# Ledger of designs, part 18: VH-VL binders against o27280

Target 1, 266 residues: o27280
Amino acid sequence: MDSMNVPEVLEIKRIVEESESVKTFIFSWDFRREVRPGQFVMVWDFRDEKPMSVSLIDPVRSEIGISIRRVGEFTDRVHGLSEGDLLGIRGPYGRGFELMGRDILLVGGGIGMAPLAALADEATARGMRVDALVAARTADELLFLDRLEAAGVNISTCTDDGSCGFKGFAHERLLTLEENHDMAAVCGPEPMMFQVMRILDERDVPAQLSLERYMKCAVGICGQCCLDDTGFRVCAEGPVFWSQELSRVREFGRYRRDPAGRRVPW

## First folded at step 12 (VH-VL)

Design Gc5
Fold by OpenDDE, look of step 12:
Structure Gc5 (fold): chain C 266 residues (1-266), chain A 119 residues (1-119), chain B 107 residues (1-107)
Amino acid sequence: as target 1 above (266 residues)
Amino acid sequence: QVQLVQSGAEVKKPGSSVKVSCKASGGTFRSYAISWVRQAPGQGLEWMGRIIPRFGRANYAQKFQGRVTITADKSTSTAYMELSSLRSEDTAVYYCARDDQYEGHFDPWGQGTAVTVSS
Amino acid sequence: DIQMTQSPSSLSASVGDRVTITCRASQSISSYLSWYQQKPGKAPKLLIYAASSLQSGVPSRFSGSGSGTDFTLTITSLQPEDFATYYCQQSDDTPRTFGQGTKVEIK
């Protein structure tokens, strides 16, 4: 086993409050260990371990950021931590996003904006034109708007309740946008991603989508994150997939597996 | 473009309290913080604390712990700084400024509020 | 707390001169360093952030450099409107702290 599979105990350098339920934890990082937008790390609070997306990659300052939404016992504990406290981090794992072309569209929902924020930074640094469709249930749940604007990203927002931007879902807003891009990156609730992918396919826009599944080992051994029919392991072959790959995945947008391996609908 | 407009000058007696307001116009608070910085006459700049108005969470410099209270009203896009148990040494111009959580630089700044503490 | 030490405390210069102000941190702050300009009776104005990033609307004659503990603000050709007091500020740790300031006066 690679040394990368052993958690490193790291100090939380800074905490950014993104929303009422989302915090970004910043760590010093040795960039001899390469990390790409779309990859994830396993976060260990010395009791439990969960996969989390990298939302900030700063080689200049030798820092990474991990955005975590408060949704359960593990994340409750992590959200209770302060700057200077310790966490175990192992990784990075998985396949990240690939950038191509000059114009890129980002479509994100909720915490799905985390990996896309990192991708936006890389894309803008490369001189790409970046458009971002940011979706959330309410205005208060929209993430990374200030950061994206500071990076020069053109932002369009949509909320379920219409409290900010377009009232409706991301795919509905996307239908109102006529401009095509060289590629798209998508991350959010799977039903959203499914609809967005369909629209992008119809428009012949190459798209990459980041999936979320229950992960245990993160190294492609346990099989807990295997996708039906294809045998794709989200932790190894993903979490970023091309739309053509996901078109072969029957369960995509339809159901997922819980920690017990049972099929549960979205 | 976001602008910060502060309340007017104050003259206070020792032992009293002062509350300065900072209203944001031309935009929303979003996830930005509002920091308070003071400057005594002929002296440098001193950070007092900050608040994230969107969430209502405030942090303070240790020097002012227990004596300063920073609050915000989202409905009026206004942040407040209240300093109690005023002393002559608290005579200064007090500034509010928008605080970037990632970079930590301050921009824009309010025009400042002069607070004079005298017997 | 992180202490920020500026040098010099004051300097005299003429229009057209190259001006250099230094700021030293008591510990490494990576590139979390900003520079401000303040004129009498006015609020500070952001010039440089992230050690070397020029704030929008600021003239290109202003530049920042450095990392770790040592930082520099440079004005390539001093203009009449540049006579003011300048402050560095670290944003690596809380509390945020400022240098004591550098007053740039007319020679």
Scores: ipSAE 0.687, ipTM 0.868, lowest interface PAE 1.0, mean pLDDT 94
Fold by ESMFold2, look of step 12:
Structure Gc5 (fold): chain C 266 residues (1-266), chain A 119 residues (1-119), chain B 107 residues (1-107)
Amino acid sequence: as target 1 above (266 residues)
Amino acid sequence: QVQLVQSGAEVKKPGSSVKVSCKASGGTFRSYAISWVRQAPGQGLEWMGRIIPRFGRANYAQKFQGRVTITADKSTSTAYMELSSLRSEDTAVYYCARDDQYEGHFDPWGQGTAVTVSS
Amino acid sequence: DIQMTQSPSSLSASVGDRVTITCRASQSISSYLSWYQQKPGKAPKLLIYAASSLQSGVPSRFSGSGSGTDFTLTITSLQPEDFATYYCQQSDDTPRTFGQGTKVEIK
């Protein structure tokens, strides 16, 4: 381990507006600290610190992009920042996605598309054929579509309200797609990921899924990100797990925990 | 394939204003910015400012701050550039261009709108 | 603002010639550089983005290279349709800025 558990203060180089509620903040990054799709960083606004998805990984330009959805006080403050302003970044942390084969399926819901966009860039750069199922509540919340198109990704969309693409949930659309992928990568709301995992398992498609849990330390010491029944620490052994690993986790897709540790239904 | 179609040529008197439109055809603006770039006769290209039409946020080059207003109507996929207090040196062709937020290159460009400011 | 300086300001060449145009940024712009071709009375056309990536539909006789402050556009085997003015443009920082242009004329 190195000194990455102390935030480094970095200047916001550029802000990309992805949707009304999502912005990507781009920073210069020294890639001696390697970053892999599916890993996360802790973002510090000098008052609070939250885990955030890495959505752009560009070693050639020495840049990373961190996508942040506006959902509360912390993210409201960060969304109010401008280019040139400062943020603390700690990380990267966790286990990222691994690519295999030549045909990959990405299934992303909402901000869950952020790590998948980074993975799509890597997959297309390796010459893989990439299909992406991009899900959101509404058309206005579909993320990274222009970027994925530019990378040569084959996109299917679904929205809860039917405003774009298939009307319904991602797993419902998935049932109507061809079964011709060597692997899948899944990130989004945990109930969506559970349903998608079941379908992919039945089709014997190797799948990797990225989980979110409450985090405090991000390095596996405090135990706040542990999964029931297994002791897996999302910040250390995950956030990306193989579907086979998750099949042994009772809580996955069935309930979540609040900061006090109480079970709360999804 | 997205095309940018601009409003027609204008002849204006000094002291007046001009408003040029830029409509996306064959698609919508989506998450791209629209930049405005002008070119005086025999001169190079000069960036004036940009807007992200979907979100309505505009930025301006310092030279044009206070004289230019860039707006957008996302329901019609149309961006507008208004330049006030026109002078003869504002005679130029005014282009809109789709501006990639990540890479920052311009593609496609509108065909241009000639604005002549004549006393 | 990042100043972009092109060299030469103009050049004269024959069909079949190899031409090289350089662009220098006043500070490092990584690979955030694009090249455009403009013919009289027409809008600019994107040729190269990200310093070296060829835009779709652009002939392979165009190539770009460089990183940091110094960039080059190369045209191999110049064709009649390549006589035009060429501009570089940086997108590393705001405002976006262009070089002053390089006019490639028929000899």
Scores: ipSAE 0.617, ipTM 0.824, lowest interface PAE 2.2, mean pLDDT 88
Fold by ESMFold2, look of step 15:
Structure Gc5 (fold): chain C 266 residues (1-266), chain A 119 residues (1-119), chain B 107 residues (1-107)
Amino acid sequence: as target 1 above (266 residues)
Amino acid sequence: QVQLVQSGAEVKKPGSSVKVSCKASGGTFRSYAISWVRQAPGQGLEWMGRIIPRFGRANYAQKFQGRVTITADKSTSTAYMELSSLRSEDTAVYYCARDDQYEGHFDPWGQGTAVTVSS
Amino acid sequence: DIQMTQSPSSLSASVGDRVTITCRASQSISSYLSWYQQKPGKAPKLLIYAASSLQSGVPSRFSGSGSGTDFTLTITSLQPEDFATYYCQQSDDTPRTFGQGTKVEIK
């Protein structure tokens, strides 16, 4: 029986500083537990557990990387750790991205580039042409640019403040980006993903979007990650959904739920 | 494409200190590190430490802990290495190099700065 | 610290020869190994990273192989510009460490 529900305590092998607020933690990983881009793990700091996207998948070196943005007490504690320190990891969980065709568009906002970086590595390894639109509030928060360039990805950037690349929102840059793609993969702030999804749907480009919701169990039992209207569990049927699946979900892009399950605006 | 240009050769007396500069051009300091590596005459290469200039965080080889200070000025895209309490054995060419955080290889290298410690 | 033992320390070769240089790590470093070429009075130049990946602009006569503890740099047809000292370097752990060097000289 698979011991996926029990955290494995792993040593942090390497820490990559991606931005002032984002670090990638690299661990040795036994790939008998297969990991796919778009899947997530639960990271345990011996006090709390949080879901985190896998951003590096390297079966040859037997390594995974997990990118974590500092946003609160848990992530502050994790960012204070050093190489050699321990974390618990359980998973992977969820449905990952599916690659199709020869030309893929990635649209990532902030930390949402993490699972897309892993996908980009797989897509380029398969010989696909990869275009990436990397978005952030400022130039300092653009993630994975050097890594994506080294992988042969064609990068476009946009920043809210115009400090790098196109000044404006990701969906505005997307409107000026005339390309025929066989598919798209999107991950980032939900309002951004909603606007991007609408444009991709109008262009008849198959799109997969990665969602994040509050999770307790991560295996689909507790119902805390459930989407309104469809009953989809983000931890079990997602976190990656096709755009057509999300078109049936009225909460997507319109509101979110806090840990107590209350609706709050974006 | 990044180019690293280092400060000129120096002659120093034992017990003093030296500060070598390394200016990056043809790119920005973004998320990569700058490592410092020295090479004594006729000898191999020895890593001293590194800094990630945008974040100001440095670490050092144990051998140099307490004698080396690595700093950076992101406004001028310049990293600095200061070595104190110099001895004749510190006579070497000192290189800076761009250090890939994921792979850890060095490319490109600065041209090197010769430091001679003599009485 | 991870010791990198490089051999031979020097070798003599002629233009057109096949040259092989080995590098051994004191513990597994996976594929976190790089090879550098250094000519007298010049900075080292990256040839190979990740054990076997050829750096852009490096001639294809250079190749790297190995994983774990044993690594090899091969030059399949030595050219006049290849007479230099070659270093391996591990990046699996801190401190980063280099082999002692292999000087390739004209016979």
Scores: ipSAE 0.600, ipTM 0.818, lowest interface PAE 2.3, mean pLDDT 88

Design Gc5
Fold by OpenDDE, fold request of step 13:
Formats: structure tokens, C-alpha cells, sequence
Structure Gc5 (fold): chain C 266 residues (1-266), chain A 119 residues (1-119), chain B 107 residues (1-107)
């Protein structure tokens, strides 16, 4: 029996509106339970439970933030909550990002910027130089720009429609950037991550990528988040993987398994 | 980088309404909020409410609920504060300020708009 | 609402003096406390945020400390341009509230 697997009922202290579809919920957190950027928690609204990345880690204030994108019934309910309301949180789970070197490149798309925002805070606190490539469909979907800027992050933006920054996809923008970094952290749509990883590999830049898969237990038991042909469990061996590990994952960037276990193309 | 420029001074009669504008220069609205703070002559600072211009959602101090309306136009990067049923006690300098959603501090501030309510 | 109480309401000091202003919150606000400087006819200027973080461009003679309910703004060596009114502001809860201000006058 481990208390970490029992949801703790926490009060929403604050709600940050990141975009029309993304809100960050801030909670008091007992940091005797260590949490790292890239790890996730299971959020329980007393009806359903979903994995969510931690986007804010503040040991000084004893707070964490969880950014949630509105995509379905569960998240619709959560987005209807107010400050002072309650949620169940259990975790954290999974393998987070590892920081190395002096210069780090963050490449994020959409809600994928959530764990990277937390990583940016840690990196800057350690005195690292942080460059961030922030991608979204439109300018209004770009996340955490103000927060990243305040942290001293050098931001480059790209949007599909060109409404902000580079017009195009993250990997296309990356191709225009010649500077190398000691390491990279990537999170976003899997097709984006796939292309970004290829570019980084060609440049011999060590890269970590955070995967998203359907998961249920979060403790490596149910197997719902197993990656084909490897046995990797996203909730246990991930969600953060090194590029070398993902090179062994055939489905990466190609397809995923839905809740019924069926192949679904990206 | 962001600068806030407010509309000019206003002189109003009791019972009328005033609408003050706050234009952000240096780009489009991001996820930050715009707060409105007023200061009566020789008095301290009083928070009135805020809006997240990017989304158009506003919140108000209870004291001003029903009399104040805060709006924003993303196309012009301008926030507005309208105060109705003006009273002599509403005579003050009204400030807009960039409001960080995480930290909640105000920076930068507009230059202020003097509103005088008198018969 | 969270009440913010500054002390003192006013003080007289000379150039070169060490000046200390305190701010007390009616309840714990963690480190969600900012300090502002305001000169007559001008908008407030942010000096310190997150209780102790110095805003970019602000001289290092300004510093903030404290957490929970008690906070302090310190000017290590008062300069001529520092004579002004100072305000604390909590950002832990809505509505945002300010201290009543501390006027720093020349002795």
C-alpha cells in the first residue's frame, strides 16, 4: 500500500487562463512528495480520472500547476470549476526530464508546452541558457509566452497560419535555426516530435521527448500505454524518453492505440 | 516591451458615465490580464477589476459590481473601463496596468486618466 | 478581503540613510507581495515582486523580504530620487488590495 496512489483531495487555489482551450489549475503541494518536470499526475473530478502534465513546480510557495486542455467531457467539467473547488490528485508518476549542459533547446507544440514550461523554470534557476521554440496552430493558441519571457527564456514562435512568428511547423522553423545546444526537450503533437527528433539526431543534439498515450492505471500494471514491439510503458518507462529509446519504437510518429487498443493514425 | 497609453482627462456630471481606454503598444495581447486601479486625490490605490483581453473575460471588485464594465478589443489592442452612475466620490485618477496571471503584480502601468465628477 | 497594513504611514530620512518599510497582511499570502514606488502626478512603478524579486531596471539598493504575513522593503542607502510614496500589494487573492502607503520625506 502506497499513499501516493490514493488521490488527495485538493482545493483549486488559482486558475490561470492560458488560452481559450487551456487553463492552469494551481494547488498547494507537499513537496515531501517530489515532483519533476515531465512527470504527470492523475486528476480525478470524482467521476473520471485523466493523466495531466505538471506545468508549474514552485517549492518556495509549495505550489504546483496543472495545465489542462479542453478536449472532451472530463476536461469540459474541469474547465467549469472555479477557484475554491476540489479535485483529486494522485502522483506524480513517470519519468521526467533530465537536465544536462549549459544550453538547452525546448521545442513545444500546443499543450505540449506545459511540461516544458516547468522545465524552463528549473533550467533557468540552474543558470542554464534556455531557448524555446513555441509552436501552435494560431497566435491565440501559443502558450506560456509571458511566463517564459519572465523567466528569461529566449522565445521563438511559429504558427501554422503565420499569425505569429514563423509561418509553418516547428520542425520547419528548427531547420532555419543553426545554433546547436547541449540538449533538447520536446513535447507536442507526435508528428511534430517525430520530425524534430530526426533533425536533432542529424545534428547530434541529445534529445528527450515526452509521449502521450492513453493510460489508465499510471503505475505500469494495466498495459494500456504499452508501446508496440518494445514493451515500454509510457506511464512507467516514460512519458519522457530519450531519442535513442524512441528510435526502437516503430509506432512513434506513425500511429497510437485508442482506448479499445485499435491502431489510430495521427 | 509593452506600453499602456490611456485616454485623456474627463469631466462628468453626477449620474453620467465615463469610459476610459487603455491601448497596449508593442504587439498583440497575450495571456496577461489588464487591471484597472483608481486613486482618489490624496488617497491610496484601489483595485476595480480586470480583464483578460485575449479571451474577453472580466472580473470585478464587489464594490463596483453593477456599475463597472471592463471590455477589450483585440483588433486594436485596447482595453476599456466604463463606470456608470458617477458620484463625486468617483473623482480619481484611473490607471490601467498589465496584470500577470501567475504573479499578480502590475507592470507596466498606464499614465493614468483623471476623472472629475462635479455638478 | 485581505487587508494590507503598512508601517509607518510616513517617515523622514536623509540621503544615505537606511530605510525600512513594513507591510502586514491580514492572512498568509505566501510570497504574493509586490512593492511599488509612486511620485506625485505619476503612475506607480513596480520595484519588487514575489516578495523579494527585484524588477529589472530597479537599483540594487532596493530589496524585499518576508513571507506569509510580514514583509519588508529596504532601501540600503536612500538617494534623492527615492523620496516618494511606497505601496505594498497582495496578489494571493481577489480582490487585489494595497497597503495604505508610506510617504518617505526628506528630513
Amino acid sequence: as target 1 above (266 residues)
Amino acid sequence: QVQLVQSGAEVKKPGSSVKVSCKASGGTFRSYAISWVRQAPGQGLEWMGRIIPRFGRANYAQKFQGRVTITADKSTSTAYMELSSLRSEDTAVYYCARDDQYEGHFDPWGQGTAVTVSS
Amino acid sequence: DIQMTQSPSSLSASVGDRVTITCRASQSISSYLSWYQQKPGKAPKLLIYAASSLQSGVPSRFSGSGSGTDFTLTITSLQPEDFATYYCQQSDDTPRTFGQGTKVEIK
Scores: ipSAE 0.898, ipTM 0.941, lowest interface PAE 0.6, mean pLDDT 95
Fold by OpenDDE, fold request of step 13:
Structure Gc5 (fold): chain C 266 residues (1-266), chain A 119 residues (1-119), chain B 107 residues (1-107)
Amino acid sequence: as target 1 above (266 residues)
Amino acid sequence: QVQLVQSGAEVKKPGSSVKVSCKASGGTFRSYAISWVRQAPGQGLEWMGRIIPRFGRANYAQKFQGRVTITADKSTSTAYMELSSLRSEDTAVYYCARDDQYEGHFDPWGQGTAVTVSS
Amino acid sequence: DIQMTQSPSSLSASVGDRVTITCRASQSISSYLSWYQQKPGKAPKLLIYAASSLQSGVPSRFSGSGSGTDFTLTITSLQPEDFATYYCQQSDDTPRTFGQGTKVEIK
């Protein structure tokens, strides 16, 4: 067995078309190397490497899925790949989600639903009641609806344009939902997560949130993903954080650092 | 929730083409595929191809390559299967079915469209 | 292409009987196997997916087992409405392929 830090060259077993901009790439996986929802892997296309959340975890079939949104040169190349093509994958890395209680609320926006979809599978497999608030800009960008429904997830949709479900933002929809969850897991645009966290805190609902930051090493060494005023490394202490932890992070919901280390607003 | 309603029975001459429609009710197309499966009289089931209507990407069984065209209209939530150069052997009931991209099972199915090819 | 072979091609059984149908794949398909029931003049109906997952609304007397190449559909207590033709289908590779079918007839 190779070191987790050495990319393993894997064949794309299957490609799922999630949306016009999102594809899920499925790989055979040796589950002697455990992976949990919320963790990420480093995907290497032999030219560049990017962190990607795991969106499917199937120990029975020995498969994982990685959902990738088309947003730049790297992802453009990856989206051009076909079944049978190769990618390098190392990991998994980071802290994943923890499940607790009987019922869980998932709040996801866009590609943020990727790790939550995996979490939903685990939660439902454990017999938990899962409610999911799935948000996107438009109906066509809503992810994993069929998969979630098949898993027994109760879905509430939210779209910016009102093309599906609630018209508005996830936090606005959340305000209209009943308070009865043991915990929440949140992933999506940081401004969304910030607002959602605030609401959940007010409701005394324990919440975990998955952060996204520029990442290079994935092993807590380079510091590129370090959060201001805390020293938290998204790749090591995260990417999943409890709301109490994020309350200490000044930049959360306010700004991030770009690849050059400059502060840029959300 | 999703129901698939297919077009009516067809009687065609050899060498002609047939186009069968499959309309999804209960909403717009999501990220699932529509597969086409046919069944000759007294025979088993044969997969012809599939399309992801939302994105327009289709795949075909080799047996039908060049002779079958699967398309979809998102605005009407309708998938189409066109089979050309019809032969008597193409006499069958043609089914559309929702095809989950992850699992690949078919559910639900359309009610089927009988296509008879005879001189 | 992956070939699916069902056994038997037909069988006779009585109400209340335990019925077992086998499906064998020419190569490993993991658990990408579904079972369908078809009655004359009707479209197939999904019974089991992912080799062993019972489709919603399907009676619990139906069950599926197996992985890799060998799969089994079991009806614990055959009911009158269960006399039909059953098909297995692999979804591990394209093209999708079906077994030749098993006709369950009344004894």
Scores: ipSAE 0.898, ipTM 0.941, lowest interface PAE 0.6, mean pLDDT 95
Fold by ESMFold2, fold request of step 13:
Structure Gc5 (fold): chain C 266 residues (1-266), chain A 119 residues (1-119), chain B 107 residues (1-107)
Amino acid sequence: as target 1 above (266 residues)
Amino acid sequence: QVQLVQSGAEVKKPGSSVKVSCKASGGTFRSYAISWVRQAPGQGLEWMGRIIPRFGRANYAQKFQGRVTITADKSTSTAYMELSSLRSEDTAVYYCARDDQYEGHFDPWGQGTAVTVSS
Amino acid sequence: DIQMTQSPSSLSASVGDRVTITCRASQSISSYLSWYQQKPGKAPKLLIYAASSLQSGVPSRFSGSGSGTDFTLTITSLQPEDFATYYCQQSDDTPRTFGQGTKVEIK
């Protein structure tokens, strides 16, 4: 049973174009390896391996979707692939989101909407009311709007440039929204998540936030994904944390670490 | 609620070309694809190709490669299908339809454009 | 190309009858199957997607079932407005392909 630690080579079944810089790659998947929203996989292009969020979980069709933003050499190569081409996938890894109550708020920034799109599908399937605050730099970078709308999600948007919805940051828009949710799920740039967490904590809304850190082993052995103040391993105890867990972590919202372990400002 | 409105009926000579338009009203194409499907008189439905208007990427059924060109103009929310080297067997109603990238079903459809090719 | 074969090619039925139309794919298409209704002179109308999901605004007397290669559209109580031709369509692979159609005539 070591398939979790060894990539399985899979064919790309379908590619969905989400934005100029984001594509979703869909694969057949054996759901004996169960996948939960908020968990991640390691994607291997036979040269490098990077963690990616699962954005589509469809046990009925035996499919998963992995949304990848083009940001560097690895993702440039993956974006150049076609249907029928091969990628290695190992996982899933990490702790996913837990659903509670009847009303959920999703707050996503950029590619952070990927795991939240999967969560939205699960929440709507359970009969929950789902509100989503979708944030990006521009209208053209807002992700999953059509998919979320088709699922019956109530969408609010914000863009840095004001080209769609509220002009400004996600936490600024959040201050103008109703305070009537049983829980929230948050994923996006860590500075955004820090500000959103503060507002949700003041409102006594239980919140789960998904962090990104450098990952090597993805199973908690190497220590590269550790948080300074707690010893939490993002790949094992996270990537999804409750806000109360993160309130004890000074580095959250302050800095990140590069692959060499050096502090780098957000 | 988006509706697809197509250009009007056309009568064409063999050897010429036709360009059918498909305009979104009540919205834009957003991230959906637009497929083109034709139906000859008394016949079934035949998929010709599609475009994702936001990204300009088109692909075609092999039967029509080399004769069909599908384009889009984001600024006017209009997709176009051009069929060249027309023959009498190209007489058909041509439909555009919004195409979900995930599911691949067609909804809504345009009202159809009748194209008659006669000498 | 994935071939889609419908049966029957035509049928006549009375108001209130249960009508069943089948569609067979030449290879597995999972649940990537849609059903359309087309009335004379009109564009097709989506009834069922994902093999069994009822499109919004479509009467509940329509239902779809099946997966893999064999699919069924059922009308549980045929109404006068259901006179039409019905098409299945697969979306598992390119090119998208349709069944040849089933014409339902009301007696």
Scores: ipSAE 0.692, ipTM 0.846, lowest interface PAE 1.5, mean pLDDT 89

